# Ledger of designs, part 1: VHH binders against WHI2-like protein P4H10.16c

All scores and structures are predictions.

Target 1, 295 residues: WHI2-like protein P4H10.16c, of Schizosaccharomyces pombe (q9p7d3)
Amino acid sequence: MSVITQAQEIPTVAANPDFNYEGDPIIIQLCDRDTVFELSRDQLLGLPESILMCLFPRGLLLDYEIQECQLTQRPLIFQTADFDPSLLQYILNYFQMAENRTANDEIALSPPPPSFPGKCGIILLKEDIEFFILPPISPTTNIAIEVSPNDLLKLKQRVAQRLLQQKKIFDCLHLENSTSEGSAEKNLVRMLCYSGFHEDDEWKRRIQEPHRACITSVTLTNLDFSADQGPVSDPEYFPVYHKLLLFWQKPARKCWWDSSTSITYNGIEFATWVRRVWTLELAVLGANTYETAAV
Structure headers, positions and changes below count from the first letter of each chain, unless a header shows other numbers; antibody chains aren't numbered by Kabat.
F, E and O stand for the ipSAE by ESMFold2-Fast, ESMFold2 and OpenDDE, each averaged over both directions (binder to target, target to binder). V2 = 0.75 x the mean of E and O + 0.25 x the DockQ between their complexes.
[cut] marks letters that were taken out.
The coordinates of atoms that the task and the answers printed are left out; those that the model quotes come from them. Centres of patches stay.

## First folded at step 4 (VHH; framework vhh_7aqx_2)

Design j06 (from g09 with W104S K105G)
Fold by ESMFold2-Fast, scan of step 4:
Structure j06 (fold): chain B 295 residues (1-295), chain A 122 residues (1-122)
Amino acid sequence: as target 1 above (295 residues)
Amino acid sequence: QVQLQESGGGLVQAGGSLRLSCTTSGFTFSKYAFSWFRQAPGEEREFVGAISWSGGRTDYADSVKGRFTISRDNAKNTFYLQMNSLKTEDTAVYYCAARYSTYSGPSEYDYWGQGTQVTVSS
């Protein structure tokens, strides 16, 4: 029945001085999950910076960690912050497929648009959603109603679950309330779709800390593929890549707030604020830092 | 343009041996983990064995442990399943599969072969 009948165990080994610390793979364990990844040093270092910051929020000094393992005769097993294994696998697969196409000379890319810094690129668009719950003021005590941290977390999780039950990532933007084709909401959705999201994309949820509930969505797309997309194919409109540059001017980060929603708890209405933050990262394929430095 | 092609299947008597090969193209072979799956008529597809991209880790279904050995040859872009002490219960279509990086847990494979028939007679 199962695709995988026998799960691979996380290596539990005594110190071994025969480890090849230069050639052996790095094993990463996502927080306290049973899932592990085996990565080469190049694969680990090649991950997008936004993803590395999520996996190693306190930083990763790779050379130091390898030397520490070598000095203590420990295997190269590194524990990360909590992360969705399917999302990490998606990112790794996407970059590897792009490298394979480049290596096989299958990509004969057009010259880059003058405003983009790369010849061949991958756009990573990441969205983080955070929930804020505002207790009302009691009419009898004139003090905000107190909610335990545990109950507050549960309320945030209920708001997140309600958002996920909408399924599609743009349902919460209430686009139907806008009567203008040029509304700020519709323009935002259009630009996010140019950056790799689709109007019908669904959520992924991740709980980062006991006192916090977050939803994370990630999409990856080729720079050249995104450049040709648009709601109207009209040569009088700016090319899609030019519109993306104007929209994602540095910092490559956008924010939107939804304060129109409330949640009821023990018969009391609590106002909720949802903050959506988008971060865009560009990766250039085929770049070699050592070859650039050697020139 | 990614292609996985199985070979080496056939008819063998119980207690005999076979070596299956999976030849690949269209991706960077040395960076992929490789697995064998099998499916008997009317049954669901089941895991047989896996080898990590580095070759340093292997994993097997309990039903084949000690009898089957998975290996890889990066120079030939080919993976193998050496099957010894074959039983009639090993009769199935065998599929090779590949995935990028080693992932343990409920993961899916990126690429699949077409399958090769193995029949073990008593």
Scores: ipSAE 0.012, ipTM 0.388, lowest interface PAE 9.2, mean pLDDT 70

Design j07 (from g09 with W104Y)
Fold by ESMFold2-Fast, scan of step 4:
Structure j07 (fold): chain B 295 residues (1-295), chain A 122 residues (1-122)
Amino acid sequence: as target 1 above (295 residues)
Amino acid sequence: QVQLQESGGGLVQAGGSLRLSCTTSGFTFSKYAFSWFRQAPGEEREFVGAISWSGGRTDYADSVKGRFTISRDNAKNTFYLQMNSLKTEDTAVYYCAARYSTYYKPSEYDYWGQGTQVTVSS
């Protein structure tokens, strides 16, 4: 099920007949409870599915304790997962700036064309990191070293902090280990750079779930489809651009394992086994909803 | 072209009142949150107050809470800072700022005005 579909049902699920679905703002409260956003229904529903999944991993559900309050007070209040307030602010601003640029034009897509001269779009790159800590084998007993639950939590926090220090998007691909100019990793970087990313771009923000060995990072870029001044003048642009769109239409995630990270805790070196999943999402603003068939 | 322009600054005696205005153009006013910041000579820029895009939420620095009130007028594309019970420590250049959001305390704003001087004499 689509998080967007679930989001569309939330006001009706609350069953408040006096709530003005168009006029009353929706309150989004981040899990720390210190930070709140007021959004219109259109702003919330216009967010990319990947962002909505990050904010509402279980779908948009109103807490039972809050639902009683919503029967007496408005607006509706939705609790989110752990999310960086500056990142959410950046995402909201980015999509509204793009919407303002297309205010006078509507983009109709069915299915996505290979090029959109004079239009604009947004591409989102999301990284999900899941990591596992590998206890070393004792040289004297040949048995894996046991780690207490409390020490395991501290070790997970240190590994997460080490991973969060990797700010550049493409550092995790370890391009220096590739001897081929046509490697899959280098081709991926070239494809993303043709789409508006730069080799030195950084992840905008990362969030960490304290009791899960998980990190989520996102970054955004604007797609320039201009025919006259854009990379469309490059003979390689169209093939690379077309491959990126096909990758997005066939929602195949790039998944790989990284064992290069280690951490020292109480004088003992612990290796990590990191699973990285990259997801790409393309949003074209000012357009009607479209449905793409398998290519 | 986006523009924010402050007005209403000037010289006022301690205990007096002053109203600052920020007139905006080049964006959809009703979709933006607004804030006032100030900077005294030799000091860092500090937050003063904020109002959400809906007008339903306001936030203030502790130093001005109860004395200052922020408000907005969507029909005029203008927002205000009503300053009452002014103190000499309120002397600063006041800047208006705009951001697409209802979040009150981000360190980054999209658009800034040029500033207006407020001087409070004893």
Scores: ipSAE 0.012, ipTM 0.338, lowest interface PAE 9.0, mean pLDDT 69

Design j08 (from g09 with Y100F)
Fold by ESMFold2-Fast, scan of step 4:
Structure j08 (fold): chain B 295 residues (1-295), chain A 122 residues (1-122)
Amino acid sequence: as target 1 above (295 residues)
Amino acid sequence: QVQLQESGGGLVQAGGSLRLSCTTSGFTFSKYAFSWFRQAPGEEREFVGAISWSGGRTDYADSVKGRFTISRDNAKNTFYLQMNSLKTEDTAVYYCAARFSTYWKPSEYDYWGQGTQVTVSS
């Protein structure tokens, strides 16, 4: 599966002669929504791999799609998988604001190391929640109680509301319940805080899909190169940004199950299992981001 | 720092024409979509017109279609609102606004100008 077209472009396939790579926008439509985005080629292909995989689960061969539109006489609007427009707009807007800041030298407070002159790093942290509601076994029939579609929707909405009450990024790690400063959770938080997050940061966009029992949360931050100097005495120390570069366009993932808690609905207790997936990805912005990521 | 500055406002008679300009700085002009909004005294802010980052798409409020034209000049980092056949109800403070290159119609914009007064007398 290829989500990046530049490495797998078909150079001999004739592009649409009416399409101008220098000026024409790439138009994408989010599934069956009426929402249409106009993107430059660089904006589209510069999206984090985790996001491109969500938009184009079958991969995106850009020049091939242009040729297909020409051959089938379809409009040059590329259909994506279903994706929330507010979430996509937040990501695109953050990247554009970061590019503008770099051009204006406003990142002087966190200068990049010599290996990244004129570049800035953006860290994407995405949380995917999927929850499962387990109906109790009836004591009289010894079969799981049947839940109507309307009641199931109300249960899903109640569970989602309780999960959304955990507004801070790190609330789900229950750091206050950890007795050791060397815990894996505290080390992860420390790493992310060194990279540009703060312990009290809140998710910037949270999208609820009650029918699917899913919540997607995203936050972006500028990578703080100055905080990543590590201990001078450790010759084997790899700065956090070096580790993140190993995952450029190959997102790092952390997956875990939350301890289930019950919810009470119409006097009946329902157990809830919550699966959380964190995706951490580094995007490097500059005149040639693909060259920088190759390191 | 990002700045949007309107100019070209003033007093004009009904049936006349006026061209508003919005000059921008602090971002890559060619990557942004632009819009004009207006606010009459005692009214809420109203959408007037929009132009996409490529210039290939424009959109207008029904009240101004056929009378107003939005355009952009990437070489000058400036975009315009040409207002023809002006009516007294076009009297308002006109604001320019900018957002990154998407054609999704969001409820908000990234950057706003301070506004310029247009007064149309009968």
Scores: ipSAE 0.014, ipTM 0.459, lowest interface PAE 6.4, mean pLDDT 75

Design j09 (from g09 with Y100W W104Y)
Fold by ESMFold2-Fast, scan of step 4:
Structure j09 (fold): chain B 295 residues (1-295), chain A 122 residues (1-122)
Amino acid sequence: as target 1 above (295 residues)
Amino acid sequence: QVQLQESGGGLVQAGGSLRLSCTTSGFTFSKYAFSWFRQAPGEEREFVGAISWSGGRTDYADSVKGRFTISRDNAKNTFYLQMNSLKTEDTAVYYCAARWSTYYKPSEYDYWGQGTQVTVSS
């Protein structure tokens, strides 16, 4: 699903003569940060879809916004989801450097790529958190107690609120109570951190929809595929990409269930399940091209 | 080699005007954001004004807002600081700075000029 939609057909009005659609910049503001980026249309739309999805989870109506700007005669500003300003700056400068490879000193003046000998990749790691409410069985009818869709939504919202009261995103995995360094929980968190999360990431930067929550992380990684060719006998010497590939080949490792909670509604106790599902996408960058691949 | 060269500084009376120029070489001018900084004796370098790579955004220190105007001329590889209603407190060495960036803030700069003296007499 694309995060970019075409402008809707609307009646044309007299354009603002001082606004140049091709030349005037588009301004984006990162969530509630006092951080503003000035971009051309080509720079914005040239970003990988994974990054556009992270910035604009509800989609981007570029031509419609420009029309609105002309009608209101005010600066065009797109609000985005929260994003790391330094990472976005690096990504934008990388694409601009690749576009502008005609002067050697321009390339030298951009931030150097992270240490990538060949292709570099952008990793998008998305975590979807879904809430399931299990109605109890009625002792009189021997069938599950029926709950309206609206009441189920409200129950899911309460479970989501309880989850977000935890400070760090991995507190739900109860890692502090594990006595094994090789536990499934610790290995899962370690691999998620290889993919772009950090153990100290906080819920406060995460989007919450009425019946679900999700979080995203975007990182850069080295995709030297020649170093990852074939199996390696010692896993301690596997490059990060090979470790990610091995981890993400197993569907069971992409999902974690938490059944430790219950919720009471109208005097009835409902069992709850929280499902955490991780999706990994790679977008591969080259000097003249980029390519997106899901693993 | 990248070079930034200031010109247009000098002595002016309070209430007067000066236009500073920064001529650049060694890079593609149209892809750079530019800024002016100043430093009075015994003080840290302070921000004066900035213009984005497209020219669509400008920003000014509160002390100069409404009096100074930054502009750029891509055809001449030069950017300017028009200083009006000058005050004795505007006396400083003025430095031009350049950064290759589509990111307007954080105001980090890659290249600096050597500075030009502006002296405003009473």
Scores: ipSAE 0.000, ipTM 0.256, lowest interface PAE 12.4, mean pLDDT 67

Design j10 (from g09 with T102V)
Fold by ESMFold2-Fast, scan of step 4:
Structure j10 (fold): chain B 295 residues (1-295), chain A 122 residues (1-122)
Amino acid sequence: as target 1 above (295 residues)
Amino acid sequence: QVQLQESGGGLVQAGGSLRLSCTTSGFTFSKYAFSWFRQAPGEEREFVGAISWSGGRTDYADSVKGRFTISRDNAKNTFYLQMNSLKTEDTAVYYCAARYSVYWKPSEYDYWGQGTQVTVSS
């Protein structure tokens, strides 16, 4: 799995603004590896941009594709890029459950802000890990210790297992090593915890990619408006949910190298360089997303 | 409150037919996928049949293919299992299950009924 650079703009799923949808929901079949997902046009368009970019890395002009299939009387079957079906199912089910709650739940613990009347927010946090095992340098010869291909495979398996054992989301930020309460890492954790995460939260789904030294982890939470009341005396206060809506509605990324993981194999300590890419996104859902036009 | 209630079970002779119903409340029926499971005494629970949230796809266990039909009625918030050509080995407690999912055959279910007994005599 290659790391996608922050500077590159990937086309999102785009709708033709002149496309007129009339009648029952349009049902689409997504083929993801050996799994077929059946979802509506609105459900697909409601997915986070970061996920749509993974499913359709070359972009998808969904309404144009739908129109062409209808004109040529072809079924609406779309092939996704290589993406884990269990991870996609977790995301789709979470969004469907949230939409169902928004439509039927009359008990709100946190009222939506004026910018989101009758809607709910979902925060997606995704981590992409790519790791590399570094052979130690011999102190006597000043040459890297050679590792057989079989031993390297075993080392990769042990590193992956070690990384998967780090279940808590925020452990990789090494907050204990920072002495400043105003550090960027501590501010990020504070913002996420004000928004619906808990400091002890664990990743909800983690997938190791076969044949790669890569791990993809995802967790979703409902946006909590109640935790960010703000101080009455501060006229410059800007609520955390406003920052998410304004600055993080589109995917925000944080990339860093983590060298804190090491493993011992046959009495030798091997350092590991872990490339971590966090993607943070706020998706806004509403009860009317799947509604047929009123008669 | 979400509720799934089975009905239509009972005693029937081999070769006969029964129609099981699962009536639901407390959620938007049209957004759910549904399945039937069964459990015979001393056996583990097994899958019987499934219907997707759109109704466009159905799936069945090999043991019931051609004999059982699953269907749904969104207007009545009810889904069904039509059981034809019943065999003594079809004797079991039948459970209905619901999942809020775009995947037409989910591995896990959100809601379960209490079960209804089906007994097939020789």
Scores: ipSAE 0.000, ipTM 0.379, lowest interface PAE 11.8, mean pLDDT 75

Design j12 (from g09 with S101G)
Fold by ESMFold2-Fast, scan of step 4:
Structure j12 (fold): chain B 295 residues (1-295), chain A 122 residues (1-122)
Amino acid sequence: as target 1 above (295 residues)
Amino acid sequence: QVQLQESGGGLVQAGGSLRLSCTTSGFTFSKYAFSWFRQAPGEEREFVGAISWSGGRTDYADSVKGRFTISRDNAKNTFYLQMNSLKTEDTAVYYCAARYGTYWKPSEYDYWGQGTQVTVSS
């Protein structure tokens, strides 16, 4: 059978004086998944800020949390927001390879060897979504149809659920050739796909409230050359790197309104307006410091 | 340089037992999860069993559950597959594999051994 069971148990009484809080692994559990990761403190703190933001969107005061566990004699187990376990494993493997590498090291072929002292990037794509419902004007009274605050809240929740059923990242973009806007959107999708995203990639949901949601997607991209050495003569890598730089150097459209969704209530169609904001963040993995480029 | 080396393979009678060992070098053993895979004649490589880096979790293929046990010895940088109640269908080349971390995904490993032949006669 494919049944997965948790190996560690959380005791109802957590009196474990043998814990070594400085040396024992930190256990993180991805949302409500059965998947756990056991990390050293240095591994966890060494993750790029973009990844830490995805895992702990409300922040993590690691020293404080460890001290609380130590005072209460509890194991170091922390729950995170939802994240792709395969992607996190790949990132952890990358750091393990980088830490063990010297100038003369021979490295494993899987995951792909890191380009050391080359550079690698992590791209975080985040979408903030805010929902508004507009009641139509009644033909008989010529004024807006009234809906109770409680019913409006329920309608917003239904709109949010409907939008979150559209799991693919690029479904919200209208890729028409009839406008300059459609061309720009197609170029963005192409750039992101060449950088590690796939057209079938799905959002990972972090935060959902009645009026808003925040969803994220993360991928790893290879910068096969050092940026400080100027442009590379290899045409395969130049277009992707150039497009990433252009995206961050020249402010792109980051916010739009989506009115393509409607909802019915008591047989009446209500227009839905969705404010959508995309934020792209590139964290460059250097030798010792992470550098983030804002969109 | 990373190296995984299997030992303990050979010829054994059906109903017998055999213990395979995989000795490793070139990485921090205690941070790696380990697995055994096998490839029967004319078939694809299949999963046999796995042990997490903490040793607290093990998983086995349905065909070997109750008969095989995986274990690890961090002090010796070695992990094992204890095979009991062997059947002729267990005849295969057995490979050891290593993966960083504790994410439980039997099909993805960073390092592989060269394989050791196990033959179970009737």
Scores: ipSAE 0.000, ipTM 0.179, lowest interface PAE 12.9, mean pLDDT 68

Design j24 (from g09 with R99D)
Fold by ESMFold2-Fast, scan of step 4:
Structure j24 (fold): chain B 295 residues (1-295), chain A 122 residues (1-122)
Amino acid sequence: as target 1 above (295 residues)
Amino acid sequence: QVQLQESGGGLVQAGGSLRLSCTTSGFTFSKYAFSWFRQAPGEEREFVGAISWSGGRTDYADSVKGRFTISRDNAKNTFYLQMNSLKTEDTAVYYCAADYSTYWKPSEYDYWGQGTQVTVSS
């Protein structure tokens, strides 16, 4: 037999500077040089706006960047801000799985509103938690206790580990502190439960960022009319669904301070405060966002 | 609906060659990255090799680098693992897997095959 034929062999080493900018992948290099994603244009721009803003905080005009790469004959490699690779992978996989299920008609879905003819809606709920620690006053010197940045980070990491054990999404809203069904928190949970969540749902991905002393949590779910109840013909449900679509025309945010707690480190008690930010977004599969793709 | 099915496994002498195939259905093949994993009896599942959705990027475990080659054929909805210079240590059940996007660190995969046995005798 002959050695390797010239046939359809694809060169591993790039020698041709003439890239196919229509068909070649976009390489996304996270702020970690040993991790990369290879995405199509559609995959990249199909990401929720809140996620694109995290990856490209200075904005991304994709058509312009591709044209510039084509004119300068450089590969499509874009560096992002800090973002956890497992969170990005979860989001990308979820969108593709939802697209495949819809295309193959494996799930009988209720007709979408006229604004979403033949398309699938996906709800993203993202949580960012940041920790603040207040050093106590020394009984001996009557001056605030000096804490090194490394010791402060260790205290924040301990608070993070405690919070990371709280797996349920809605426990942080402290629904038990309100007796009124008209409370904003109870109305939010009710709306989300009508759209595909359950009160006992747990976060699907949670990342503790040790050097930033924060937690990022993400959950995605399909906008679901069928659920376990089957097709819903309840007049109250339709108005709630329509209101949800208007509310999440773009990412909506809720920010609050969680109750203070104390943590003991080297025999000293520190007061801790937690800042929580929720981002809620409705994304639509197959939507063309190019005309509004400034992020 | 979605299926991944391995074929091409069997018994081979050390120093020999085998080509594994993974045929797929129920999704858009050209949008997916593909990987091969293996698991020997009593051991954990380990990564063998991967190919990106475009075919422009491949990666291999150090233990197989230079001996194994991964490739894909979008027209046939099939991807392959060409295994050369086989060693007795390569004996394992080989699994194919599909993932939406190229991230080469260990992660959760969308779809898995049922596995095919490869036995390398000394």
Scores: ipSAE 0.000, ipTM 0.348, lowest interface PAE 11.1, mean pLDDT 73

Design j25 (from g09 with R99S K105R)
Fold by ESMFold2-Fast, scan of step 4:
Structure j25 (fold): chain B 295 residues (1-295), chain A 122 residues (1-122)
Amino acid sequence: as target 1 above (295 residues)
Amino acid sequence: QVQLQESGGGLVQAGGSLRLSCTTSGFTFSKYAFSWFRQAPGEEREFVGAISWSGGRTDYADSVKGRFTISRDNAKNTFYLQMNSLKTEDTAVYYCAASYSTYWRPSEYDYWGQGTQVTVSS
């Protein structure tokens, strides 16, 4: 266990033509569960809104002493709400790599369509799991089996481990149970796969919350504009980025209960009820070419 | 240079509706959060409503919640305040504001409009 927090070193971004070097802060320190992250103003504000809401639920930047802070103050040290640092690290690294790639690709011969603002799209898919263990009914007494607190803790640990081993993103939608090509779940997966996901993709980060029956999972992918070049004569193929533009203005949410997971403990089968919440968001990077910039 | 220009203010009867617009230029609209503030004579400037840079979050003062709706149109570099069920106490100069950092506090706003008068008569 480390008693020393490590700050991530983030290079100064100078490629944005709207960047104000003289008035704007260039480096921010973000404190998340005793981990200190260093990032630029543009990197912080370019994060997906669903993530910013997890970090700053009240829309307020709080300093290290939990006092309201202005972004113009020095030093710029902000305290986040409770959010796992490894998930934040994954997200920050992904956006930094995408930002660097966007800056290096100014002369791209295939720019985004005029209907899509910005140079690069990133799709965030986040899953929040909360699970509950259901006591089985005894076949001899027809009453619920009582579980000791110690056994319940072991059961929770086993359920969490079982859920973490289910690595594929789309397996939890149980597409095999649908015989219709027009099911909402199949349409969602098809849309995401046209956008940059693959049907066999695995979660990139999955973290069990400490002392809780909760798991948070995140994966990001680059939006693939080339996948939108399906035949116009196919009435079931619509440009995917047009659909995702609805999510660009707000995160899309899907919530359902999944009872497909069960575990065996000491010869007894325990059913689980898993509440799954998916957050889907499209983040757009790069200058909006449809807007007039100050000279 | 950076400009924010309000329009759509005027005189309206109690119970009526107005739509305010704020047209912007001189910065990348999609990177800014926007809000509306108002100031009645002899009072401090107060928060009315805000919309995040992505449009995914909107927040309102308790006094206007359920009556006012804020929205943005990135293609037009314009954001709006739809005001319904207007009351005489809504009479004020309305200001639009843009922030690169946050949309919750006046001290965090980088750019301000000149204001537009809204008068609600009984």
Scores: ipSAE 0.000, ipTM 0.158, lowest interface PAE 16.7, mean pLDDT 71

Design j28 (from g09 with Y103F)
Fold by ESMFold2-Fast, scan of step 4:
Structure j28 (fold): chain B 295 residues (1-295), chain A 122 residues (1-122)
Amino acid sequence: as target 1 above (295 residues)
Amino acid sequence: QVQLQESGGGLVQAGGSLRLSCTTSGFTFSKYAFSWFRQAPGEEREFVGAISWSGGRTDYADSVKGRFTISRDNAKNTFYLQMNSLKTEDTAVYYCAARYSTFWKPSEYDYWGQGTQVTVSS
């Protein structure tokens, strides 16, 4: 199935008259896996938009596909981007049980899957990568060299391709040039690593937007959680959580600029800059804590 | 509070049929996926069959495919295992299990019944 539109937040049951709440389940199949999930429309669209964007990076045209499948009497099956099946199951259980708990306080959440021993918190970060081409000043006219929008897009695509050929995602932060452990660069990388990145992560499976030379990357991470170590509100028992909360609560987006590359166009060297922006999309801790943030 | 209660077990001749039932209470039945497991004397507990929360997907162990059918009745908060063409190798204690999930994994279940004996005579 082709998905081409952005996911929409689902209205309440009574607010959508064309929605078939009694219909056949929606089947989603994870990319390159034999794993499938059966979801109701409410369960699927009840997921945070950030998770839907991770599963359907090119968008999701759900209402149209549902209507067409009802008319053709075929099951509705969507292919998703690659995703950890156990993590997706944990997410689905968490949001569904939280909804039920609002109606019945006796419902308890399942423990995290065996693949996540001791972890019950989720942090979801969105990484947007944007490429800028800076034309030089002409030595003969003393004005910036003009490049058409179409040519700029092609140049940005070339820069993106060169970036994807680089193995490690943090090379652009010039960490080896920092002489201080307390540098802004090292602190940013540390917080990103606490949020699910690794210093040796590679540019694999980054998705480019269909009509521009931008790369969007979404990552999920778990926090270690020990329910018997005291209240989550206490920094002495959950120092990593509180450091992340303070770091990501700041009003400004976290971003970094890298100017280490150049490209040649019509025999002229253009400076290139890569901007990376990290936005907290979702923070979920334990059974009793929700926090959703988007800048 | 949460209870799963099996019924319908007993003694049957090889080639015969039995229908097991699992009645549930203490949770919203329509949101749970259900499975049957069995344990023969001296053997590990093994998966038999599963049905998704919607009823649209069923899975079976290779040893019972074509002979056993799992089904559910949301109005009665009950799910079933119809066992046909029974073999002596099907002799075991049968357990029902429930999981709150839209995805089925045999090793992960929230609740279990106490079991019901099925004996297939030669």
Scores: ipSAE 0.013, ipTM 0.455, lowest interface PAE 7.5, mean pLDDT 68

